# Miniprotein binders against F-BAR domain only protein 1 (FCHO1), part 1

No score or structure here was measured in a lab: all are predicted.

Target 1, 248 residues: F-BAR domain only protein 1 (FCHO1), of Homo sapiens (Human) (o14526r1to248)
Amino acid sequence: MSYFGEHFWGEKNHGFEVLYHSVKQGPISTKELADFIRERATIEETYSKAMAKLSKLASNGTPMGTFAPLWEVFRVSSDKLALCHLELTRKLQDLIKDVLRYGEEQLKTHKKCKEEVVSTLDAVQVLSGVSQLLPKSRENYLNRCMDQERLRRESTSQKEMDKAETKTKKAAESLRRSVEKYNSARADFEQKMLDSALRFQAMEETHLRHMKALLGSYAHSVEDTHVQIGQVHEEFKQNIENVSVEML
Structure headers, positions and changes below count from the first letter of each chain, unless a header shows other numbers.
ipSAE, averaged over its two directions, is called F for ESMFold2-Fast, E for ESMFold2 and O for OpenDDE. V2 adds 0.75 times the mean of E and O to 0.25 times the DockQ between the complexes of E and O.
[cut] marks letters that were taken out.
The coordinates of atoms that the task and the answers printed are left out; those that the model quotes come from them. Centres of patches stay.

## First folded at step 3 (miniprotein; from U6 with L15F)

Design U10
Amino acid sequence: SPERIQDLQRLIDEFRRILEQADEGDPRTLWEALRQVADLEQLIIEAAERTGNPEAIMRALEALYEAIRAVSDLRQRLEG
ESMFold2 (binder alone), alone request of step 3: mean pLDDT 65; pTM 0.475

## First folded at step 4 (miniprotein)

Design UB (from UA with E41M)
Fold by ESMFold2-Fast, scan of step 4:
Structure UB (fold): chain B 248 residues (1-248), chain A 80 residues (1-80)
Amino acid sequence: as target 1 above (248 residues)
Amino acid sequence: SPDKITELKNLIRKLEDILNQAREGNPRTLWDALRKVAELMHLIIDAAEQTGDEDAIMKALDALYQAIRAVSELRDKLNG
């Protein structure tokens, strides 16, 4: 049909663009995750530094021998807490590197994707143009049929009628080949557009799986730190109990 | 218009040459080749329309169909 290009462009291109828009949001969310983890790491680093400073205050506790062991217990506990939070800071910094590395990989994939989108849209424009050539082939065939009919009516020479008949037959064969090529090109391009849409959907699913894995790593690091903090506090209680009330 | 037919034939030959080079080429040059193919496809459509010749238009449709198919095949290679 003469309207194929407009119909094909509207229906196929709209769905393709919607999926591509979703895919483009991927790198933005990756950057936002890195920013969030960076702020969270700063909180942990700040806590660690504050605890280390507090530990120094415990070290300067009263010179009274009776209380010195308790100040040591506070110092040890404060130092261990500072280390727990510093270790989490380090783990979060490593995770930021993983997020950024994934972001770089994602940008390379997206560059190829963008080039593929531009090239696919260019091919849609070309297919639209090809669809205009088919009506011209059909018009030529119709003109040859009309010319042959006119010559037959005007009782021209047998040689001229044979020539016109040959031209009409050749035009008919040309039109059949043109229709076949157009239909084949349309089917091939329709399959290509479907394949592209499925690829973009797979990219989005891969991104979501990757983001979930990164969040899982974040959750595990935080959970491990909470376990370590619990152990530090249990040791703190035990160390208090171990201070004897009988001083020789 | 013999000149217009000659122009179209030259463009089709350039398209075929680039497609052949792209099939043999490495991944780094493949995307450049695909972009050049898209440009030539557009020029071939314009040239074919200007000829007004049935045989020339059919030859252009053949070349464009083969180019669309080749582009699809080459993109599949880039994806895996």
Scores: ipSAE 0.006, ipTM 0.375, lowest interface PAE 10.3, mean pLDDT 76

Design a1 (from U6 with W31F)
Fold by ESMFold2-Fast, scan of step 4:
Structure a1 (fold): chain B 248 residues (1-248), chain A 80 residues (1-80)
Amino acid sequence: as target 1 above (248 residues)
Amino acid sequence: SPERIQDLQRLIDELRRILEQADEGDPRTLFEALRQVADLEQLIIEAAERTGNPEAIMRALEALYEAIRAVSDLRQRLEG
């Protein structure tokens, strides 16, 4: 009886399929990142437009009384904030383009990976087929040997002995061929499985590095904008202090 | 006849030695062991045929069946 069977090959295939499934999630996460950045950009654009509208309210403020110079300070600050958020919107839109370009390149790599997977699965199928045939050729050879030994013990005719010997030799040749095919298929399978596992690991590592770099760009853009916003706020405070309350 | 049976027994002993050493191996050692086992399986079958002795052939098949199970376990370790 064969102990390789479909149960063993099923378990091997399951491990391979789990790793391949993980690799296939890469492009999905790339699209999800693009979607996230797109929504974030929309928030910034909305804020910018709202601040621009608010700036108009400040610029339409009454020109009379002591508050007129302070309305101008509000208008300038609101305009600058609108610009900061609009600039971030544009930076995020550019980052989305980078994410999508990476996604396109990732798909090309995955196409090559799929071709390799097909090759590996072909090797699995070949090995499975040969593995099923090997026990049958082994049993046939053993049965021929046993029959030949039985005939020898029973003092059968030379003609019957010669016939049995010929059948045993043919069964031996068939078994040798089957073992040779099995060993070749097994070696091919083992090498392709190992190569696939190493390539899947490399693809996952490369994807993680790309994603980290893209997130780094996102973080830098946001940080740069926060610095600019802080500068606008500092100018706002200074402009308030510069409004004179002296009548002379 | 006795010499051919002894040759077969040496191959069977070598197969078992390799399988025992592979049990403690890392992936590189496991891969090498699997290659050596495949080579020995072929040699054992050829040697068994050359003996023409049914009892020797039966012992060879028993050893090969044991190796098939051991190889299955080693491959499972290699993958994961």
Scores: ipSAE 0.000, ipTM 0.128, lowest interface PAE 23.9, mean pLDDT 77

Design a11 (from U6 with I45F)
Fold by ESMFold2-Fast, scan of step 4:
Structure a11 (fold): chain B 248 residues (1-248), chain A 80 residues (1-80)
Amino acid sequence: as target 1 above (248 residues)
Amino acid sequence: SPERIQDLQRLIDELRRILEQADEGDPRTLWEALRQVADLEQLIFEAAERTGNPEAIMRALEALYEAIRAVSDLRQRLEG
C-alpha cells in the first residue's frame, strides 16, 4: 500500500530516516540467517560423527554367534543415520552458499540505494536553502509594495512614483523567480522522496520474499531428511524381525 | 505543528475570501480590499515561516503568488 509514502511527509523527514534504517537492517538479517544455518549444520555434523562412533561400537560388540546378527543390524542402521545427517549437513552448507550469494546481490542493490539516498538528502538541503532565502525576497517585495502605496497616498512627484513602481516590479519579478525556484526544488524533493519510499518498500518486500524462499529450502531439506530417517527406522525394525531364532 | 498549519490555512482562506469579495466597480471598496490583502500577506508569510514545514510553506507561497497577481490586476484597474 502507501505506508512508506505517507511517512515521508512527516516533520523533518523523520519517516524517511526510520524507513531507510529498516532497509539497512536487511543485509544484517541475511548474515544472521547464514550464521544460524551454519550452527545448525554443525549440529548435524556432530550428530553424524557421534552416530559413526556408535556404529564402530556395534561393530566391536561381542563376536558371539547368537548376537552377531543383531549387532550388524545396529551397525547398518547407525551408519545409515550417520549418512542421513551428513547429507543434511552438506545440503545446509549448500544453502549457506545460496544465502551468501543473495547477500552479494543485496550489497549491490544497497550500494545503489545509498547513492540515491545521498541524492535525496541533497534535494532536502537544496529545498532548505531555497526556503531560507525566499523570506528575504518576499520581505523586499512587501517593503516595495508598502513604499509604493505610501507614495501613492501622499501624492508625491511622478518621478518618485515611477522609481517606486520600477523597484516594486523588479522585486515582484525576483519574488516570482524565487517562488519558481522553490516550486522546482520542492517538486524535485517530493519526487525523490516518493521514489525513495517506493524503492524502500520494494526492497523490503523483495528481501522478505528471498528470506521466505531460503527458509522454505531449509524446511524442505530438514523434512526430506526426516523422511529418510523414517525409512532407515522402518528398515531397522524389519531387519530385526528377519533375524532367525530357530535353528536345528 | 498541526495547529500552526491550521492557523496558516485560516489566513489563506481569509485572503482568498477578501479578493473574491472585492467590488471592482467601487474605488473605495477596492482600496480597502487592497489594504486588507497587504496585511494578510504579511501575516501569511509570518505564519508559513513559523510552521517550518516545506509543504505548508509551499502552499502559502502559491497562495501569495496568486494574490500578488490578483493585487497587480486590481491596482491596474484603480490606476486606469
Scores: ipSAE 0.000, ipTM 0.116, lowest interface PAE 23.7, mean pLDDT 77

Design a12 (from U6 with I45L A48L)
Fold by ESMFold2-Fast, scan of step 4:
Structure a12 (fold): chain B 248 residues (1-248), chain A 80 residues (1-80)
Amino acid sequence: as target 1 above (248 residues)
Amino acid sequence: SPERIQDLQRLIDELRRILEQADEGDPRTLWEALRQVADLEQLILEALERTGNPEAIMRALEALYEAIRAVSDLRQRLEG
């Protein structure tokens, strides 16, 4: 039975390690999100700078004349687009700070989790150890009982009977303590495994909620910028229409 | 737990009942008793692993010793 017990506990310990590995991916995904947003912010900053340069081209256009009002329309539109993308850059930089702050908090939680995992793995080793001792204690007790009964049948001296009784009582006490240690170790193991599983689930759920919230902030910032870009474009079209033909 | 202590006590009581009801004059009855005792001894040993009460454990170990003694007596009657 010890053989099957060792294989069974080995499988549970492997499952625990797989679940713990999944949890450890959390901080990695947080860092990857920060890196992604940082690259996205760089794209926005580059676009903003390019549009600012384009605005200067419109400002340095053809000599004052009928076409000058249209260059002003291009300048205003280019400046507003540059500003929209600059504002998004700033919003994304702020979001990166939020992601990194969450990452720092997450690392503290994971440090505590690692300490509790070590405790759980210690419980696994204790259970394995006491499980190995139980069959030996059981066999010893049964052998002492059989030996005492054999001596009783052989009409051995009272001194030898007393000695056998003492050995049997010591073996009984040893077996009782082995059973108690096993039950205690098993209960501790089961409780710590359950606690670890619940903690892993809570950590994964909390991480997913935080990541969804951060992605929601990202989506909102991008969407808000697209709305503003649309407004700049509508204003651009209206400003073109407002230029008098007499000014051309 | 109270439930596990009760389970262990039930097995001990059944073991003692079988031993007390063994018909020493009928070899077939004695062999049946020996088989039932061996099965209950195994169940008691398995139940011990789930019992955290020291007094219940010691009662079970005493019952197992009583069974070893009774089995020895029954076997001698079958052979003698």
Scores: ipSAE 0.012, ipTM 0.534, lowest interface PAE 7.6, mean pLDDT 80

Design a13 (from U6 with E41L I45Y)
Fold by ESMFold2-Fast, scan of step 4:
Structure a13 (fold): chain B 248 residues (1-248), chain A 80 residues (1-80)
Amino acid sequence: as target 1 above (248 residues)
Amino acid sequence: SPERIQDLQRLIDELRRILEQADEGDPRTLWEALRQVADLLQLIYEAAERTGNPEAIMRALEALYEAIRAVSDLRQRLEG
């Protein structure tokens, strides 16, 4: 048996149920990620709107004062910061769509996973079904054995003895088939449970990789915005320096 | 009693021991029990047939029925 199979029903109680429960949590974490990004996007949108309002205050600076060119510098900078944060809002909204799309594909995969689990449960049901056949074949076989022994003791005709022997052999064959079906169904069940456990592990690994990739996209979008903010600040400094004091 | 009847009884006793341990509600022990039960079912049937004794055959069939009932418990556990 494989290492996984040995641990699954082997020495330690590292159960099938633990893996299946973990798999079921996947879609929940995907939804929670979407909710987190949505709240983060709202923060950016709020900042953007506030900066646009602040830009209006700079626009209302007195045009007749010596400070007027510097109000223009504040206005330009504030508008550009508002745009940076608005673009991040849009990037995060697009990322939410990616997360939700992944969630939809994940639900399809989980539906197939549930169908595989049902297949495993059906294998158990087949074994359970043999229990309905076994009492009937058991009782028939025992009765035929008893009848054959009774006829043997009573010195019955050869024709009647042959008939009893034939009936006993048929009953034995029926019982044998019931046991054979049980052994076959058990092997099928065992294989299906092993396959399910391996599938659960693969699903968890795939989910973690997808979540890491989505977080990477989130990090990249935030980083891009920070770079743009830095550029806006550098431009702000240059615009201040460019205001001529020679005219004052 | 004949050696063949003793062989059958030994197999039946092992089957019952396995089933008793499985009934504790642990999926791991249920898996192992099911595997061991499957291996014993054919051996018990063959041993019973070799005795030619109706009472021994009845005992074997009772043990087989008990084993199959135990398998049904696995379905309920997997559903939870």
Scores: ipSAE 0.000, ipTM 0.173, lowest interface PAE 17.1, mean pLDDT 72

Design a14 (from U6 with M58F)
Fold by ESMFold2-Fast, scan of step 4:
Structure a14 (fold): chain B 248 residues (1-248), chain A 80 residues (1-80)
Amino acid sequence: as target 1 above (248 residues)
Amino acid sequence: SPERIQDLQRLIDELRRILEQADEGDPRTLWEALRQVADLEQLIIEAAERTGNPEAIFRALEALYEAIRAVSDLRQRLEG
């Protein structure tokens, strides 16, 4: 059975409120993801700028000294690291745009969902209203039947018996209409609750799939950067080894 | 007529049978049972009126009241 369906079948509709609250958290989590990635991008940008400054320190070394080739190795490595982190910053900024675009699409879906929720809540109010009237109409009908039976036992006039029969028939018709209204309201309520539960489930599943895909893109961007950083480090070690000790 | 009273009793028996067989663990099964109960409640009221017998009408209303309580109880148990 549907996860969301299980929560909807309570008389007080507590399950509906819980599931709808969960659905409403979707756009909030999308915004929170964008905020997280934005903060992560700022870290990368800060690192890139710091490495660029460090590269300038290496480039300002004495050009005629025995250490000049090693300062050049530091400069090249620092510049390449700054570039790697700047490229990650740009990739993360593009991902933020993707997250925000999805958020806009999600809000449009949620607007339609809200309209359908209003319809479901209206059905709840209708059912509540008719359910309060049913016991009263039933009691009235029973009272009319008892009055008719009493008059029959008391050997009352035919005119009084005819009046009692007419009142009982009118009460029976009123009760029949009340039962029909209750049954229709209940059927409408249950159908709308089921439809809402299935919709909420579909929305949550779609949201989870989108969030996973966005996190996958984040992971891929970070992984690519780590690979590039590893390559820069290997080049750095090779460049150190290539500096000649005997002819400097 | 005796035949109309027997027809009413069969509808009441069917109503009680459906309620007892409802699966509280499956909301779809419960919803289907509630829908069938709603249809039978309509038929029971119509059949009761056609008997013209106060005793039969009283018994039909008692069964309908019991069904309404049973439906409420099933929904509350599903919540808990």
Scores: ipSAE 0.000, ipTM 0.183, lowest interface PAE 17.8, mean pLDDT 75

Design a15 (from U6 with M58W)
Fold by ESMFold2-Fast, scan of step 4:
Structure a15 (fold): chain B 248 residues (1-248), chain A 80 residues (1-80)
Amino acid sequence: as target 1 above (248 residues)
Amino acid sequence: SPERIQDLQRLIDELRRILEQADEGDPRTLWEALRQVADLEQLIIEAAERTGNPEAIWRALEALYEAIRAVSDLRQRLEG
C-alpha cells in the first residue's frame, strides 16, 4: 500500500488524523507559493522602475559632446532592460492568478473530502460502540452453553433441560446479532479507512504535480527573460562598435 | 445433516487459510484479507445455525473467536 496506508492504523485513529492534517496543509503551501511569487514580482517591478529612471539620466547627456552617441546607446539599452523586467513582472502576476485559481479548486476538493471524512468518523464511532457490546454477549452465550452441558452430564429432568436449551437459544440469537453488527461495522470502518487513505494519497500526489507545474511555469518565465536580457546586451555591444571615432 | 456440517467445516477451513495467508508486507493484501474474514465470519454463523446442532454452533463460535483475536493482533502489529 501507499505511504499513507502505513499511518491509518494509528492509535485511536491518530494515524488518520495525522494524514488528514497533512492534506489540510496543502492549501497553506499554495498560499505561500503565491506570496513568494508576489514578492519576486515586486523585485522585478522595482528593477524596471529604477532602470527607467537611469535611462532618463542618459537622455540628459550633452548633445554636442564627443560622448553623445554613447549616451544614446546607454539610453536604448537601459529602456530595453526596463521593459524586459516589466514583462517578467506581468508574467509573474499572471502566474499568481493561476496559483490562486488552483487554490480555489483545491479548497472545493477539500470541502468535498471533509464531508466524506465525516462519514468515515461516523463509522469509527459505530465500530467503537459495537465493540463494547460483543464481549458481554459472547460471555453470556458461553455461560449458557456451559450450564446446558453441565445439566446434560448430571442427567437432570426434561423440564430443566428444556429451560436451559431455551436460554441458550436466546443467548445464541443475541450473540449472532452482536457479531453481525460488529462484522458489518468493522467492514464498513476498514473500507472507509482504506478509501480515505487512498484519497489522501491521491490528493497529495495531485497537489505535488500541480505545484511542480506551477514552478515549471515560473522557471520558463525567468528563462525567457534571461534570453531577452542576453539579446539586449548583444545589441548593446554591437551599438558600441558602430560608434565612429574618425575625426577627419 | 452431515452435509451441512461438512459445509460449515469448509467455511471454517477457508477462514483459517485466509488468516494464515495474511501478509503484513503488503498492506493492501492485508486489508483484502480482513474484508474476506468479515464476510466468512457471517457465512459461518449462518451455516452453523442451519445445522441445528449445538456442538457445531459451539465449534463455529470458537473459530470466530480465534479469527477476532487474530485480526486484533494483526491490527495491533500494524500500529506498533
Scores: ipSAE 0.000, ipTM 0.143, lowest interface PAE 20.6, mean pLDDT 74

Design a16 (from U6 with E55Y M58L)
Fold by ESMFold2-Fast, scan of step 4:
Formats: structure tokens, C-alpha cells, sequence
Structure a16 (fold): chain B 248 residues (1-248), chain A 80 residues (1-80)
């Protein structure tokens, strides 16, 4: 009687379908995350290539005269910025591999989930079937009992009484078997529905935990790059100050 | 046997009590009622058979049929 199992059962006609649909969105969100990171990596790669071209422009500046040391400062800074963004591109590409690996693991878990859902839906069909048969089995048994009682009152032949008794016993056995099948089918249905609800919740929680961890890796990679860019900028300022204006 | 008829009557009374409690529209109460009704179905049939009285068996089946119909109606209202 867990909180989540009870809430699953307390929802309207589409509770099972709604929760299962939500679970199925998990792999879709994983692929969407990979696509987002891929686009972000492309931006970093484009920036890196543009900075490398800018660095070549500084490198091709006038190689002699008072300005040569300043062109070297621009070249070094531009090269370092290009490298920072290239390293981020590589880190994001590695993260995409991690996302895709998680997606493969998720696919295996979802395959098992689909098999269990099919089993649960089969239990629903079995319960539906036995539920329809039970009233008919009871009506048949009731009719056999009434026929047997009528024959007792009419003082019929022993042969006809024996026939009626045999029919009643067969109907009683059929009814007993139908009740047993119904009880078994209902217990199986209830257990599988509860198991499905708990499984869906566990899968959603696990997915959210994995997605948060992947986003954490993304955030860390971006933050690390920002720190490196800050260091490059401080070096740039210091390198400018180190250029002497004294003419010997 | 008066004792066997009393045993059957107690089980039928318990069945009716469970159905009355299921009428609150609480899904938990409905599922608990479904489980308890199924448990009582087997006991009621066995008790009725032990009486050896066709009229006792007929009364038991009528009570069980009414119970299953009532539970089915409650389930349909909850679902639909």
C-alpha cells in the first residue's frame, strides 16, 4: 500500500496509459539532449576555427619594428582562446558519447518494460474474459439446482433424478473452477498493475537522476572553459604590460 | 444443520458489510472490497455445499451474484 501505487490506482481511465506514455518519453528526451549538445559543440568548433584564422592574421603582421611584440601578444591570446573552445568541443563530443551510452542502457531497460507491459495487458484480457464467464457459470448451476429440486417434488423416476444430480455436480465443478480462475486472474492483474506503477515511477526517477548528472557534466565543462578564458585574458593583459616602450 | 446455516449467514453478512464500505468512492476501499469479495466467494460456496441444502446453495449464489454485480457497477463508475 505505497503512496505511489495508490495514486496510480486512484487516477482516471488513462492512468496506466498516461504513466506508460510518460516513461516512453524518456528515451526521446535523451536523444533531444544529445542533439542539443551536438549543436552546442558545433558553435564551439566554429568559434575555435574562426579564432585560429584570426591568430594567423596576427602571425602574418609586420615581423619587424616596434609593433612586432604586440602582434605576438595577439597571436598567443588568439591561439589560446581557439584551444579553449576546441577543448570544450572535445569535452562536449565525449559527453554526447556518454548520453548515447546511457540511451543504449535505457533501450534495454525499456525493452524489458515493454515485455512486462504486454504481460500486464494480457492479465487485463484474462481477467476480462473470466469476468464475463462467471455470471453464466453461476446461472447454469442455479438452473441445474432448480431442475433437481423440481424433479424431487414431482416424484420422478430414480434414473431421471440420477441424471439431474450428475448435471448439478458437473455444473458445481464448473462454477468452482470459474471462481478459482477469476480469483487467480484478479490477483495476478492486481499484482502486475501495482508492479507496473512502481516500475514506471522507479524508471522516471532513475531517468531524471541520470539526466541531472549529464546536465551537471555539461555545466562543469562550460564553467571550466569560462575559467580558462578568464586566465587567458589575465595573461593577455600581463603580456601587454611586459612590452617595453624604452628605445635603446 | 442449524450451525452450518449460521456459518453461511455470517459469511453473507460479512460480504454485505464489505460492499457497504466500498460505497465511499475511495479507490483503496474498492480494491480492498474486490480482494475480500473474492476470498469470501470460495468460503461461501464451500459453506453452502456443506449444508447439503439446495435452498441454502441458491441463496448463497444469489448473494454472490448480487455482490459481483455491485462491485462491477462500482468499478465502472470509478473507471468511467
Amino acid sequence: as target 1 above (248 residues)
Amino acid sequence: SPERIQDLQRLIDELRRILEQADEGDPRTLWEALRQVADLEQLIIEAAERTGNPYAILRALEALYEAIRAVSDLRQRLEG
Scores: ipSAE 0.000, ipTM 0.205, lowest interface PAE 16.4, mean pLDDT 75

Design a17 (from U6 with L61F)
Fold by ESMFold2-Fast, scan of step 4:
Structure a17 (fold): chain B 248 residues (1-248), chain A 80 residues (1-80)
Amino acid sequence: as target 1 above (248 residues)
Amino acid sequence: SPERIQDLQRLIDELRRILEQADEGDPRTLWEALRQVADLEQLIIEAAERTGNPEAIMRAFEALYEAIRAVSDLRQRLEG
């Protein structure tokens, strides 16, 4: 993601809101993945149960018939296929646990993120407030300086000059404090905006990596099961060939 | 003191330079300019107080008022 800092400076921080909205979709996608895998596991369990039922049909074949050895071949193959799909069901159920564990970690991370977002928005409000007060302090100080210069040109009493100097010094101190507050608020705002941008980027990258890894585990489990099914089918073909045709 | 007035003028010139260069900047350079401007605002206020010269103080605060307007413009670009 190459959004680093850029969108946070949009109108009324629109970019910040867009990036934060994207981050909030993360936990939703994690839940959706868990739901998908759960449905997939149900399909496998249903297949396993159906194959076990089919195996019983093969077991009920006439024991003394010429087809008895072939019914045995069907029974063995059907039982092994049922087992392969049951094993996949269990692997997918374990994967659901991994997805849910990750979801719990996400909730903790998102809670911290929400607290930091509130802090960032508070900094925006503070900066806005002090920004509006600073010009008034500067204008007051400038006016006090102008008044003091005018009194010097008018050759007024020392007492009146001292009063003007005191007022100018007080205005200068007020301006100094206002500038300090503005500088502090701006630095805090800038740092929090930058931190938020970096955090959102890191969270999205981390989420995508986790989701890819979980999908990789899903793919591996399915592929491993397909290999086992292929082996069961190869055994099935060999078992058929091994049935003797010699009836003498 | 002539030295104090010269120090103040140097800070004001630096402030104007940063604001001028920031006008053409990308968002990152505008952000850096805001930080540098704030640092100079504090130093200019301190330098102005040390001069005790009303004319020098006036010049300093005219530059700061110019900076306030420029900072508002830079902030709008960063928001934009």
Scores: ipSAE 0.000, ipTM 0.226, lowest interface PAE 15.3, mean pLDDT 77

Design a2 (from U6 with W31L Y65F)
Fold by ESMFold2-Fast, scan of step 4:
Structure a2 (fold): chain B 248 residues (1-248), chain A 80 residues (1-80)
Amino acid sequence: as target 1 above (248 residues)
Amino acid sequence: SPERIQDLQRLIDELRRILEQADEGDPRTLLEALRQVADLEQLIIEAAERTGNPEAIMRALEALFEAIRAVSDLRQRLEG
């Protein structure tokens, strides 16, 4: 059996509440992932804007000076870096859309889950009620049996014995009905608890799988940007080498 | 590459046109405008890189920064 099933059985309805609380944290973590990526995108956008401003320094220098060609190399490289970081900003914004879309689907699943939880809690209440009635029915039956046995020992009239027998028989019927109700309520409770445990486990596993995939997309976008930055840097080095030192 | 610079300028002009029309408050076109803007942003980045021209790249960056701000405003209007 799964860990979730064992937790339900070990702690009665407390385990159910603990596991359901864990499941409800799923949408919160989805929102927090979106918030994290949004802040990360802002960092990239800020870097891009700062790099674009820096590139203007290279063009506002002494443009007719001997190292003017090197200022142009700096400017082009800075602008291309700004573009790389801006592209990452865009990719991260698209990823936020994916996270939010998943969040919407998650809310639909959680709505269905809430309906099933209500059903499970109803079964808990029914079992609780029947559990209280069963001991009372048992006590009544036992008391009627003891009373009937006492009358038998006292050699009471047949009329009084018949009355006691009738009361015992009615108490036995009541006890039988209480046992049947308890068995039915317990079976329903056990089934609902098992179904809920399996559903909660499936929801948690599905959520973790989705979160891993979204983080994978984040990692891939960052990696692609690092590759592009490396290419810009390699081009920068080559452009430096291509600047002539000969004065015309 | 004057041809590449002209291609980039055309994309920038189209981006600004879409943003201006969306900003004028046609809510029926906001979702479509957001999609078109995203497509144009990618094309502008690619075109700018191909020019190798500092002035052209700077114009592209300025247009893209304008688009980022405008898109944020449009999303707030669409999402309510």
Scores: ipSAE 0.000, ipTM 0.287, lowest interface PAE 18.4, mean pLDDT 78

Design a20 (from U6 with E41M Y65F)
Fold by ESMFold2-Fast, scan of step 4:
Structure a20 (fold): chain B 248 residues (1-248), chain A 80 residues (1-80)
Amino acid sequence: as target 1 above (248 residues)
Amino acid sequence: SPERIQDLQRLIDELRRILEQADEGDPRTLWEALRQVADLMQLIIEAAERTGNPEAIMRALEALFEAIRAVSDLRQRLEG
């Protein structure tokens, strides 16, 4: 996104190639985001399962002992924490589906972009071909001019001079047509390069906005879970306080 | 005619002025300069042809090749 205009000033499509390469990295970053969220979900699943196992240990505490009500407090809190992290795992799995759905839409957009890139590459080939022919046309014209001057110096017949002049004039017209063709091809190339730059910039901006929105969803899910965890721990403290120390 | 040769020279001089302005390194002015250069190159070709003079045509071609190289150099410098 940064410096798109500057990249388009380069000859031989260096700017176009750099910008198109950046655009092609978009789908890769989308897949990388999905992979990151998947690993994060695995951490939450692991925590949830571990807390459920810990809850079972608390529930196996001595049922007839004085400490039994406190084992129940640990069991309830551990179960609720396991559920909080299980819920985050589910939210993250749903977010992965959203990321992958976006990735599919992104691929459709990139297929259309690829078709338009072909048009720009065709303009490049035309410009390259015309550019290579221009020096040859110039050399031919110079050779005709030199031949005409040589014949003039040699006091050749008027008929021979007229023929040489006609050949030189034809070579000049051919060179003029080659320059015109180059200018037309260059103008077409420049227009297509500019159109591509603006399109690539729009694609990159749209991608960044979409990725930011997905990260916002991730942040919201994590924050919501942290709030729930805080509530579980506040209940835990209150449940400890409610256990009576009075004995009959 | 002398008048047609003078018209050609004015176009060549204008082309050189625009290229000098583009060399200030402002990317915003460069695209406008490139567009104006393209338009002037076409006018120079047409003016040169109207002279029917091989020397005038050669003079125009030298200016056009100088312009092509100058534009190429400006683009390479901006791209880095």
Scores: ipSAE 0.000, ipTM 0.122, lowest interface PAE 23.4, mean pLDDT 75

